VH-VL binders against Probable ABC transporter phosphonate/phosphite binding protein PhnD2 (phnD2). Designs and how they scored, part 4

Target 1, 264 residues: Probable ABC transporter phosphonate/phosphite binding protein PhnD2 (phnD2), of Prochlorococcus marinus (a3pdp9)
Amino acid sequence: SADPDKLIVALIPDENAATVIQDNQGLKDYLTEAFDKEIELVVTTDYSSMIEAARNDRLDLAYFGPLSYVLAKAVSDIEPFAARIKGGTKTYNSCIIGNTKKGVTSFDDIKGTTFALGDPASTSSRLFPELTLAENGLTKGKDFQGVFLGSHDAVALAVQNGNAQAGGMACPILKSLKKKGVIDPSKVTTIAQSSPIPQYPWTMRSTLSPELKEKIRFTFLDLDSDKVLKPFNADGFASITDSDYDGIRKAGKLLGLDLSKFVK

## First folded at step 10 (VH-VL)

Design j30 (from j1 with heavy chain W101I Y102W; framework fv_acimtamig)
Fold by ESMFold2-Fast, scan of step 10:
Structure j30 (fold): chain C 264 residues (1-264), chain A 121 residues (1-121), chain B 106 residues (1-106)
Amino acid sequence: as target 1 above (264 residues)
Amino acid sequence: QVQLVQSGAEVKKPGESLKVSCKASGYTFTSYYMHWVRQAPGQGLEWMGIIYPSGGDTSYAQKFQGRVTMTRDTSTSTVYMELSSLRSEDTAVYYCARSPIWTSGYAFDIWGQGTLVTVSS
Amino acid sequence: SYVLTQPSSVSVAPGQTATISCGGHNIGSKRVHWYQQRPGQSPVLVIYYDSDRPSGIPERFSGSNSGNTATLTISGTQAMDEADYYCQVWDSSSYVFGGGTKLTVL
């Protein structure tokens, strides 16, 4: 339907599902009132499941990571319309972290270790960490063993408890986990930060009616509720376009990523 | 715009120490690697080492290990390269250069103007 | 200690194609970058990741990399292309530069 009675809103599982759902309750309530429609929040098991749901036109709104968006856009009829903005910036960074007690504080210390990765379709917890390591002479499967743990919080916890000696994740998520007391700053060392990455895109399926698409777009761009924006650590949402993600397409090509490995 | 501006030319005596600065502007200083490369008169480019400004992590070429130290000041977006126990063979132009590693690869896309250092008695 | 080998000089007539080689053991498994340096100036990145061009670099610059040889190709060579050219790779824990090639456009 071009104007459904219920909007299915998918959220990328960059942390455990309970955290993701809880952080978005304010947004759900806001959208329910703004659209006068039922809002259903959906958190899939992994990034590829969300890409597959988009491919099958099962999602009305979808909050992707940059790489998962690029992958979904190639196989589904979706369009990006907004990304969070804070301090005039619509970017974030990827962090490489090491276990302090095990002495992992530099790239050289990663050799011969287990490196924690998030979801295979994650930008800041897979793509950028692997590119960074390769560019520093560290190849996955040869110089270190990669293990996919599925989410950023899982990576942070594995590094903190020593189940992995190093890992890659979104710097903003690491900062949030430290603020919440989940991660002890004395136990985890940040080894490197990436260059700026375009923020997670909010997307909508292109087959929604023009009137509803316009309403959705302006609802997000006009959003100034501190209650809704606080979990996103944002001042608001600002317009984005598909071409903002061309750098991610190039990065994926450099790492040799195959779309077929991300879709079930 | 993105720029790397280095300190001015220096004349040193053998046995002294050198400290060259490289001030970055127009980008997020802590999100990019900074490299130091030198070039002796009429010779080729020689990589000296790398610093990651966010954490201060460094890695140096074996030839300079023990003599070179790279540091940064995040409040001024400035990287420093210090070379001790100078010899006449250290006479060179010293360059800082940025590596935009996740955007375009590990190439050095922005270079400073160079600092000429002459070591003579 | 990884070594990159370049010819010390290459000469071409204006309008002709110049090729500058960069030899290294199994260099095709590495990513090669190329820099142009004019006298008294800082190096300028002209090709990165074997074959990509930075914004502002003319289309006549191209690169390839396979086996034991990477190549920088300049088609329709102009007088302004006269410079020293350096290839570069990342090898494990260090950057390695070739010795440089002086391109003369006679």
Scores: ipSAE 0.000, ipTM 0.408, lowest interface PAE 14.1, mean pLDDT 87

Design j31 (from j1 with heavy chain T103V; framework fv_acimtamig)
Fold by ESMFold2-Fast, scan of step 10:
Structure j31 (fold): chain C 264 residues (1-264), chain A 121 residues (1-121), chain B 106 residues (1-106)
Amino acid sequence: as target 1 above (264 residues)
Amino acid sequence: QVQLVQSGAEVKKPGESLKVSCKASGYTFTSYYMHWVRQAPGQGLEWMGIIYPSGGDTSYAQKFQGRVTMTRDTSTSTVYMELSSLRSEDTAVYYCARSPWYVSGYAFDIWGQGTLVTVSS
Amino acid sequence: SYVLTQPSSVSVAPGQTATISCGGHNIGSKRVHWYQQRPGQSPVLVIYYDSDRPSGIPERFSGSNSGNTATLTISGTQAMDEADYYCQVWDSSSYVFGGGTKLTVL
């Protein structure tokens, strides 16, 4: 249906599912009132499952990470419309972190270690950490062993607990986990931050009616509720286009990923 | 009829391990989180952790990290909670409880009947 | 580690309005749930998302949440409402329960 009575809203599992859904309850309430429609939040077990759900037209709105969006866009009829804005920018950074007790405080310390990665389709917990390491002469499988843990919070905890000596994750998520007391700043060192990465895109399926698509776009762009924006650590949302993610496509090619053959 | 049915009461000695089961019926097992909560005699409720039955993903309260393990069997719609290295302070009623994760939010709307575990010499 | 503070006990006469507070730093920015536990029974959800009632919970139960205090309000309190009441929030990595309040209807 081009104007369904219920909107299915998918959220990328960049942290454990409970945290993701908690952070988006305010948004669910806001959208329910704004659209006068039932809102169903969906969190898949991994990034590839969300891409597959989009490919099969099962999602009305989807909050992807940059790389998972690029992968989904290649196989789905979706369009990006908004991204969070904070301090006047629509970008964030990826962090490379090390275990303080194990003495991992520089790139050279990563040689011969186990490096924690999030989901294979993650930008800030896979693509940009690997790119940053390669730019510093460190190749996965040659200079260090990578292990995929599925989410950013899992990476942070593995590094803190010493199950991995180093790892890569979104800097905003690390900052949030430190503020909440989940990560002890004395146990985890930030070794490096990536160049700016485009913020996670909100997307909608292109087959929704033009009237509903316009309403969705303006509802996000006009959002000024502190209760909704605070969990996103956002000042608001700003308009985006598919071309904003061309840099992600180029980064993938630079690292040698065949993005056209990456999906389930 | 939606219900969670837990395994029966147990008596354990310090140093032993506990394994409690919680069998779900009357709903789609994989569409809800399952939580474990305990309550020591005359004390309040204490959250132990969460499992997402569809993927098997778990998250544990810091206090229990390293001692607790949560698993599930989707063929029997059953979740399990194992607690190792038992001490007398672990004497409590252990509850399983569900929360909807993609519909209406996080409240624990259905609870098991509880499993009394006594840890004594 | 986030902490929720409840009074240990509240007493009201039958027909009076009982109020049970749940204190927490910036709790108004969180979603608060409330549970009723009668002696020897499992907890029962009575309020979720600050102010919503599950099907089957009497209208005399209501909730609010603002600033540093969430409140469970029971109007026209009845003898059957005598129980322990617990507030609950999700705080980033874990669920946190208040210490519980024993409601006595005298």
Scores: ipSAE 0.000, ipTM 0.381, lowest interface PAE 19.5, mean pLDDT 87

Design j32 (from j1 with heavy chain Y106W; framework fv_acimtamig)
Fold by ESMFold2-Fast, scan of step 10:
Structure j32 (fold): chain C 264 residues (1-264), chain A 121 residues (1-121), chain B 106 residues (1-106)
Amino acid sequence: as target 1 above (264 residues)
Amino acid sequence: QVQLVQSGAEVKKPGESLKVSCKASGYTFTSYYMHWVRQAPGQGLEWMGIIYPSGGDTSYAQKFQGRVTMTRDTSTSTVYMELSSLRSEDTAVYYCARSPWYTSGWAFDIWGQGTLVTVSS
Amino acid sequence: SYVLTQPSSVSVAPGQTATISCGGHNIGSKRVHWYQQRPGQSPVLVIYYDSDRPSGIPERFSGSNSGNTATLTISGTQAMDEADYYCQVWDSSSYVFGGGTKLTVL
């Protein structure tokens, strides 16, 4: 339906589902009031499941990561409209981390180790870590073993506990986990930070009515509620376009990603 | 085609601030990082920092942290580098240079013509 | 801080092969880029990603990178190749340049 009575809002599972759902209750309340519609928050088990849901036209709004967005856009009628902004920036960084006790404090220390990765379709917990390692002469499957743990918090915990010697994840999520006391800064060393990555895009399915699409766009752009923005650590949301993600497309090609491996 | 055009030469006194511009044309401004690199007379290239024009995010070399500020104006496809508390050793040619943002180790493929800044009393 | 070491100068006769080294701890695990700078001009990218050549750069320019040394090789060196050459890597969150090598074609 072009104007559904209920909006299905999908959120990328960059952390465990309970945390993602809890952090977005303020957004759910805000959207319920703004649209006078029922809002259903959906967190899929993995990134590919969310891409598949978009491909099958099951999502009205979807908060993707950059790579999962690019993958979904190739197979779905969706359009990006907003990304979080903080201190004038719409970007974030990927971090490569090592277990301090195991002596993993530099790129050279990663050779011969188990490297924790998030979801295969993650930008900051897969794509950028693998590119950064390759640029430093470390190839997955040759110089280190990659293990996909599914989420950024799983990566951080695996590295802290020594189940993996190193890993890649979003720097903002690492900071959040340190602030919450989940990650002990003395146990985990940040080896490298990537160049800035465009923030997660909010997307909507293109088949929604033009009136509803404009209402959605401006509801997010006009959003100034501290209750809603605090979990995003954001000052607001700002306009984005599909071309803002062209760099992610190029990065995916450079790594040799096969789209068919991400959507089932 | 692709071009980076910088502002003209400047003469400054110690303690003043410098602001150099770099105007991009011939490509999608927000799809590439912009770097600032300086070169003192007779010396080598020194990286100062990076800005992502789309979001305005910056990262500076430790040596310049606290003195350098990089900004951009997406409506004019221009990046700016401001260096405060100038010293005689800041006399240099200042270059802007772009790199693809999709890789943290990508080369600086296009460079501006350079801006000569002389700091003397 | 990561350090790249280059010889300050290299001399070669016209038509001969010039070799410029760039030393760094485990530099073979990094991606090395090379820049040419003629007097009074901006740097020009001549090799990226260890051995790839940008469009417009002559075939006589080549690169390699292994162990602790990256190398820029210029075969059939010409007078126009006389310039300063800089190697560069990304290390952690910073971009590092070598000190530069002045190539003299006699």
Scores: ipSAE 0.012, ipTM 0.568, lowest interface PAE 8.5, mean pLDDT 89

Design j33 (from j1 with heavy chain Y106H; framework fv_acimtamig)
Fold by ESMFold2-Fast, scan of step 10:
Structure j33 (fold): chain C 264 residues (1-264), chain A 121 residues (1-121), chain B 106 residues (1-106)
Amino acid sequence: as target 1 above (264 residues)
Amino acid sequence: QVQLVQSGAEVKKPGESLKVSCKASGYTFTSYYMHWVRQAPGQGLEWMGIIYPSGGDTSYAQKFQGRVTMTRDTSTSTVYMELSSLRSEDTAVYYCARSPWYTSGHAFDIWGQGTLVTVSS
Amino acid sequence: SYVLTQPSSVSVAPGQTATISCGGHNIGSKRVHWYQQRPGQSPVLVIYYDSDRPSGIPERFSGSNSGNTATLTISGTQAMDEADYYCQVWDSSSYVFGGGTKLTVL
């Protein structure tokens, strides 16, 4: 339906599902009131499941990561409309981290180690870490062993506990985990920080009515509620376009990513 | 062919602001970062900051924070660098240069021709 | 703040090999880029990612990077190679240039 009575809103599982769902209850309440519709929040098991749900037109609104968005856009009729803004910027960074006690404080220390990666379709916990390591002469499977742990918090914990000696993840998530006391700053060293990455896009299925699409767009762009924005660590949302993610497309091709690896 | 073409030389007085442009052609404007680098007479290269042309996001070197502003116009594939509260020590050639934004630490492969800015009373 | 150290000048006779060093703490773990700036001209990328040459750069230009020193090597140096040379790295959140080396070919 172009104007459904219930909107299915999917959130990328960049952390454990319970945390993602809990953090977005404020958003659910806000959208319920703004649209006068039932809102159902969905957190899939992994990034590929969310891409598959979008491909089959099962999602009305979807908050993807940059790479998962690019992958979903190639196989789905979806359009991006907003991304979080903070201090005037719509970008974030990827961090390469090392276990301090195991002496991993530089790229050279990563050789011969186990490197923790998030979901295969993650930008800051897979794509950018692998590109950064390759640019520094470290190839996955040759110079280090990569292990996919599925989420950014899993990467941070594995590196802190020494189950992996190094890893890659979103710098904002690392900062949040340190602030919450989940990660001890003395146990985890940031080795490198990437160039800015375009923020996670909010997307909607293109088959929604023009009136509803306009209402959705302006509801997000006009959003100034602290209770909704706090979990996003945002001042608000600002408009974006598909071309904002062209650099992610190029990065994926450079790493040799095949779309078939992300569909079931 | 890939080109970066900058605006012409400027003469400014202390306390004024300057705005230099850099027009890109021959590539996808939104797929590359644009950097600004300056060079005072007889001195080395000094990085000033970076702009992501797609989103307009910027990051500035500590020394220039608060005085520099970088912007872009995607319809004309042009980036701008504005430097306020000019002093005589801001006399320099200002360069724009591109790098791929999807790879951290990438080289500046294409440079503009430079814009000479003279700040004198 | 990361610091790159270059010699201020290097002199060679035509046909000799010129070597320009770029010193930095654990620079061998970073990727080094090199730029050539001839008098009155914009910088030109001559070596990137330690040792790769852009299309159009002569084979006499080569680079290496290990430990605390990266090196730009110009074999069979010609008069046209007379220029200032700058090394550069990415360090966490900023781009850092060396102070530059003036190559004189007599």
Scores: ipSAE 0.000, ipTM 0.458, lowest interface PAE 13.8, mean pLDDT 88

Design j34 (from j1 with heavy chain Y106F; framework fv_acimtamig)
Fold by ESMFold2-Fast, scan of step 10:
Structure j34 (fold): chain C 264 residues (1-264), chain A 121 residues (1-121), chain B 106 residues (1-106)
Amino acid sequence: as target 1 above (264 residues)
Amino acid sequence: QVQLVQSGAEVKKPGESLKVSCKASGYTFTSYYMHWVRQAPGQGLEWMGIIYPSGGDTSYAQKFQGRVTMTRDTSTSTVYMELSSLRSEDTAVYYCARSPWYTSGFAFDIWGQGTLVTVSS
Amino acid sequence: SYVLTQPSSVSVAPGQTATISCGGHNIGSKRVHWYQQRPGQSPVLVIYYDSDRPSGIPERFSGSNSGNTATLTISGTQAMDEADYYCQVWDSSSYVFGGGTKLTVL
């Protein structure tokens, strides 16, 4: 339906599902009132499952990460419309972290270790960490072994507990986990930060009516509720376009990723 | 195509009430919010409030709360703004302006021609 | 009570670029709209959502919004652009207008 009575809103599982759902209750309430429609929040088990749901036209709104968006866009009729803005910027960084007690405080210390990665389709916990390591002469499978743990919080905890000696994750999520007391700053060292990454895109399926699409876009761009925006650590949402993610497409190619494997 | 046509100029005395109309045409009246904005002589634009014509729901700027009332008539596609207990400081051009239909943060894309109201003894 | 600050007046020679600022605390997190009001006329929307132009507005009008300042830029300024310009945001429960900038083209 071009104008459904219920909107299915998918959220990327960049942290455990309970945290993602809890953090987005304010958004659910806001959208319910704004659209006068039932809102169903959906958190898939992994990034590939969310891409597949979009491919099968099961999602009305979807909050992707940058790489998972690029992958979904290639096989789905979706369009990006908004991304978080904070302090005037629509970018964030990926962090490479090491276990302090195990002495992993520099790139050289990563050689011969186990490196924690998030989801295979993650930008800041897979793609950019691997690129940063390669730029510093460290190749996955040759200089270190990678292990996919599925989410950013899992990476942080594995590095803190020494189950992996190093790892890659979104710097904003690391900062949040430190603030909440989940991660002890004395136990993990930030070794490096990536170049800026475009923020997670909000997307909608293109087959929604033009009137509903315009309503959705404006609802997000005009969002000024601290209750809704605090979990996103955002001042608001700002307009974006597909071309804002061309840098992610190039990064994937540079790392030699077979992006088709994420979709089939 | 889309037009907002307002009622004519008025002269009022302090303590009286003002009622200005704004007639919409060229679009679906109940699909857009309607705002009232005023401009005192030589001054800037000042937002007074909003009405959603479909349900009749209103929200007013704090400065005008208790003095302003916005209503509509869907059969004539007309919005009204009533301001009571007039003072000389209420002398202004009063504009109606529309915005897209769902939240109160949208731009005002079409404006009426304005209604000059003079409040003097 | 959110406040938007604009310069009261800006002067520019015909054909030159005019720049009108709109200052507000963390205004880069808000969506800014710009209105043009020619003498004796109603306001006209010239830029919405920071940088989008309505149909019929010339390409020489552009906008930006970052940090604490939003900016309306008019390139190749013409006599017909002489007007008062107002920025506007939504803040919590109200619409807030800047004080207006009188653009003079001499």
Scores: ipSAE 0.000, ipTM 0.404, lowest interface PAE 15.1, mean pLDDT 88

Design j35 (from j1 with heavy chain A107Y I110Y; framework fv_acimtamig)
Fold by ESMFold2-Fast, scan of step 10:
Structure j35 (fold): chain C 264 residues (1-264), chain A 121 residues (1-121), chain B 106 residues (1-106)
Amino acid sequence: as target 1 above (264 residues)
Amino acid sequence: QVQLVQSGAEVKKPGESLKVSCKASGYTFTSYYMHWVRQAPGQGLEWMGIIYPSGGDTSYAQKFQGRVTMTRDTSTSTVYMELSSLRSEDTAVYYCARSPWYTSGYYFDYWGQGTLVTVSS
Amino acid sequence: SYVLTQPSSVSVAPGQTATISCGGHNIGSKRVHWYQQRPGQSPVLVIYYDSDRPSGIPERFSGSNSGNTATLTISGTQAMDEADYYCQVWDSSSYVFGGGTKLTVL
C-alpha cells in the first residue's frame, strides 16, 4: 500500500495539451494544498499512451474518458471514484456535426464524405459517433471515410474549415469552443446528439494506502471552489462506480470492438 | 431499487434522548451521503446534518450542534441520528434522505418514510 | 444565515399554469432544487439543479433560476399536483429550505 511524496496525475488529451494543462492548473494547486504533496500533471500524446502508463502502474491519479477507462480497467489495478457534475447530471452527449457551407446538415449528407474522428479510444469522438451512424445505416469505410485527428478540438476545426465535411465530438467541448470564439456557430451544424454518456471518470491506482484513497475521494467530492471548477467546466464532483461504465462496455460490443483485445 | 426504511414512532419526555435509525438497501451504502431533515407539525423542512457513511465524517447545522450525533454501521447499511436534551419544540417528523451528489449543490433523491417523534410532558 | 422566501399559497384552476417563486439574494448563482410533499407523505424531488427533471416526473414540471428568483412552473395543472412545494439551496456550510408554498387546484 503506497503513500508517495509526489502524486502523478494524468489527464486525457481530449484537446491540445496546452489547453488541457491550463484548464487543470487550478486543480493542481488545490490538490497540492489539500494533500500537502507535490503534484505532477501529465498529458500523454494519445489515449493509448495513457492506458499503457496505467497498465505499468505509473499513474497515481488518472482522468480518463469512458472508453479509455474501460480499456485501462481491463489491464490495470485502478478504481474510479468521481466524475464531474454539469447542469445537475453526471452525463454528457456526443455530437455529430457538419460543415454548413458544404451543405452537410443531415445524416444523408454524410454519405460519400470524409468524417473526422478524434482518438480511436475516445467515447464521444469515435465510439458513439460510429455507433450512431451505424444505427442510421451509415458504415465507416463503406458509406463514408473516417479520419482520426486525435482530439475533439481538431475535429471541430477540421469540420469548420472544410478539411472534413462532418465529424463527431463531445457536445460540451463544442459548446466551449463556440463560447471561446474558436468555432463559429454559423459554419458548423449539429446534426444529431447521442444518448447520454457517463462523464469522464477520475481514477486512482488501487495500491495507494486506504488512508490516502479516502483523503483523495473526500477532497474531490467536497470540492466547491469556483476557482478550480470553472476552468474545468464543472459544477462539482459526484461519486461513481465501475458499473456506471457497463453501458460503455455494451456499446463497444455493439460496434464490434473486442475491448479485451483493443489495446495490447 | 433504492429503499430507506426508518424506525418506528417515538413518544418522549423533555430531557430524554432520541435515537432514530435508517436502513439503506439497493445501492452501495458507502458511496452516497445521508442527511437528516425534520419537519415540525404544520412547519417546513429543516436540515439537521449530514454523514459520509464511508468515513463516518459528520457536519451538523449550527442550531443542533452539541445536541445531535450522527453515526453509521457499514455492516448493516444503517445510519443513526441521536438528539439529546429533548424539548417540546423537538416534536417533528424526522426523515433520512440520500444525496447522490457530493458537492455544495447537494439535493435529496430518496427519502425515508419518516419517524414521528412526540415530546410532551 | 441565507434565507429563501416563498409565497405561502398559490391557487390555480385545473389545466392552467401554476408558478411558484423562490426568492434569495443572488440565488441565480446557486443550484436550486424543488420538492413536492403531499399530506402525510415524504417529500419527492421534482426538479434538481434549477431545471432538470428526475426520471418519472411529468414534462409539465419545469424550473428556472436567474438573478434573485428561482421559479417552479407546472403547466396543465392537475388535482394530483395539490401539495406543498419547497425550494432548497446549499449556502456555505448549510442546506437551506424555503418556507414552502401550498398549491391549491380549484
Scores: ipSAE 0.000, ipTM 0.388, lowest interface PAE 17.1, mean pLDDT 87

Design j36 (from j1 with heavy chain A107P; framework fv_acimtamig)
Fold by ESMFold2-Fast, scan of step 10:
Structure j36 (fold): chain C 264 residues (1-264), chain A 121 residues (1-121), chain B 106 residues (1-106)
Amino acid sequence: as target 1 above (264 residues)
Amino acid sequence: QVQLVQSGAEVKKPGESLKVSCKASGYTFTSYYMHWVRQAPGQGLEWMGIIYPSGGDTSYAQKFQGRVTMTRDTSTSTVYMELSSLRSEDTAVYYCARSPWYTSGYPFDIWGQGTLVTVSS
Amino acid sequence: SYVLTQPSSVSVAPGQTATISCGGHNIGSKRVHWYQQRPGQSPVLVIYYDSDRPSGIPERFSGSNSGNTATLTISGTQAMDEADYYCQVWDSSSYVFGGGTKLTVL
């Protein structure tokens, strides 16, 4: 339906599902009132499952990460319309972190270690960490062993607990976990920050009616609820376009990722 | 320097169509909304509609629905406003104005110089 | 359709405080912006988000917004402040302007 009575809203599982669902109850309530429609929040088990749901036209709105968006866009009829803005910027950084007690405080210390990665389709906990390490002469499978843990919070906890000696994750999520007391700053060292990464895109399926697409776009761009924006650590949402993610397409190619393995 | 530069004054007859341009410079054209606002001689400001330059999506004030069309050319960073079936009461200064990437109800922080359109028989 | 009501004119002596009201149903729940327009010129944003000033706007300009009335206040009013002033809000699907207030400094 171009104008469904219920909107299915998917949220990328960049943290554990319980946290993502809990943090987005305010968004669900806001959208229910704004659209006068039933809102169903969906959190898939992994990034690939969300890409598959989009490919099968099962999602009305989807909040992807940059790489998972690029992958979904290649196989789905979706369009990006908004991204988080804070302090005038629509970018964030990926962090490479090390366990302080294990003495991992520099790139050289990563050699011979187990490096924690999030989801294979994650930008800041997979693509950019691997690219940054490669640029510093460290190759996955040769100089360190990568282990996919599925989410950013899992990476942070594994590094803190010593289950991995180092890892890669979104800097904003690390900051949030430190503020919440989940991560002890004395146990985890930030070794490096990446170049800027375009923020997570909000997307909608292109087959929604033009009137509903317009309403959705303006609803997000006009969003001024502290309750809704607090979990996104945002001043608001600002307009974006597909070409904003061309840098992600180039980064994937540069790292030699076979992006076709994430589709179908 | 952020600037919006509009096309020159127009003189039209009733029943004709008008097309005004607004060329943006000094910022990322596709990251900001563009609005059209008109002002009849001696009257107040009247919002006509909005275009998102990146996607080309538009929304028009109810009063102008069916007569106004807003388009853009991303290669030249230019927005266009076309108003059809002109009447004498469409005589006005037409402004383009940018809304920045703020939260709810963005203010219009940069305005074009205005284009005077005179519609007379 | 949402309506913003402004007085058509306000007069003050130089150096006095001018207040321009903008009335609207539950306007205190909205973000109000104010524009100054001098004769023959484009509007200039002077206050946004109820009370914030853009860079370059004198400190004598301030704003407030509560209940059913938003107010633009100009302290120590100068001859150069003579202009039409418009309030503006976003309401659901459209931008709405007030009718404008002509400020005269005599």
Scores: ipSAE 0.000, ipTM 0.403, lowest interface PAE 16.6, mean pLDDT 87

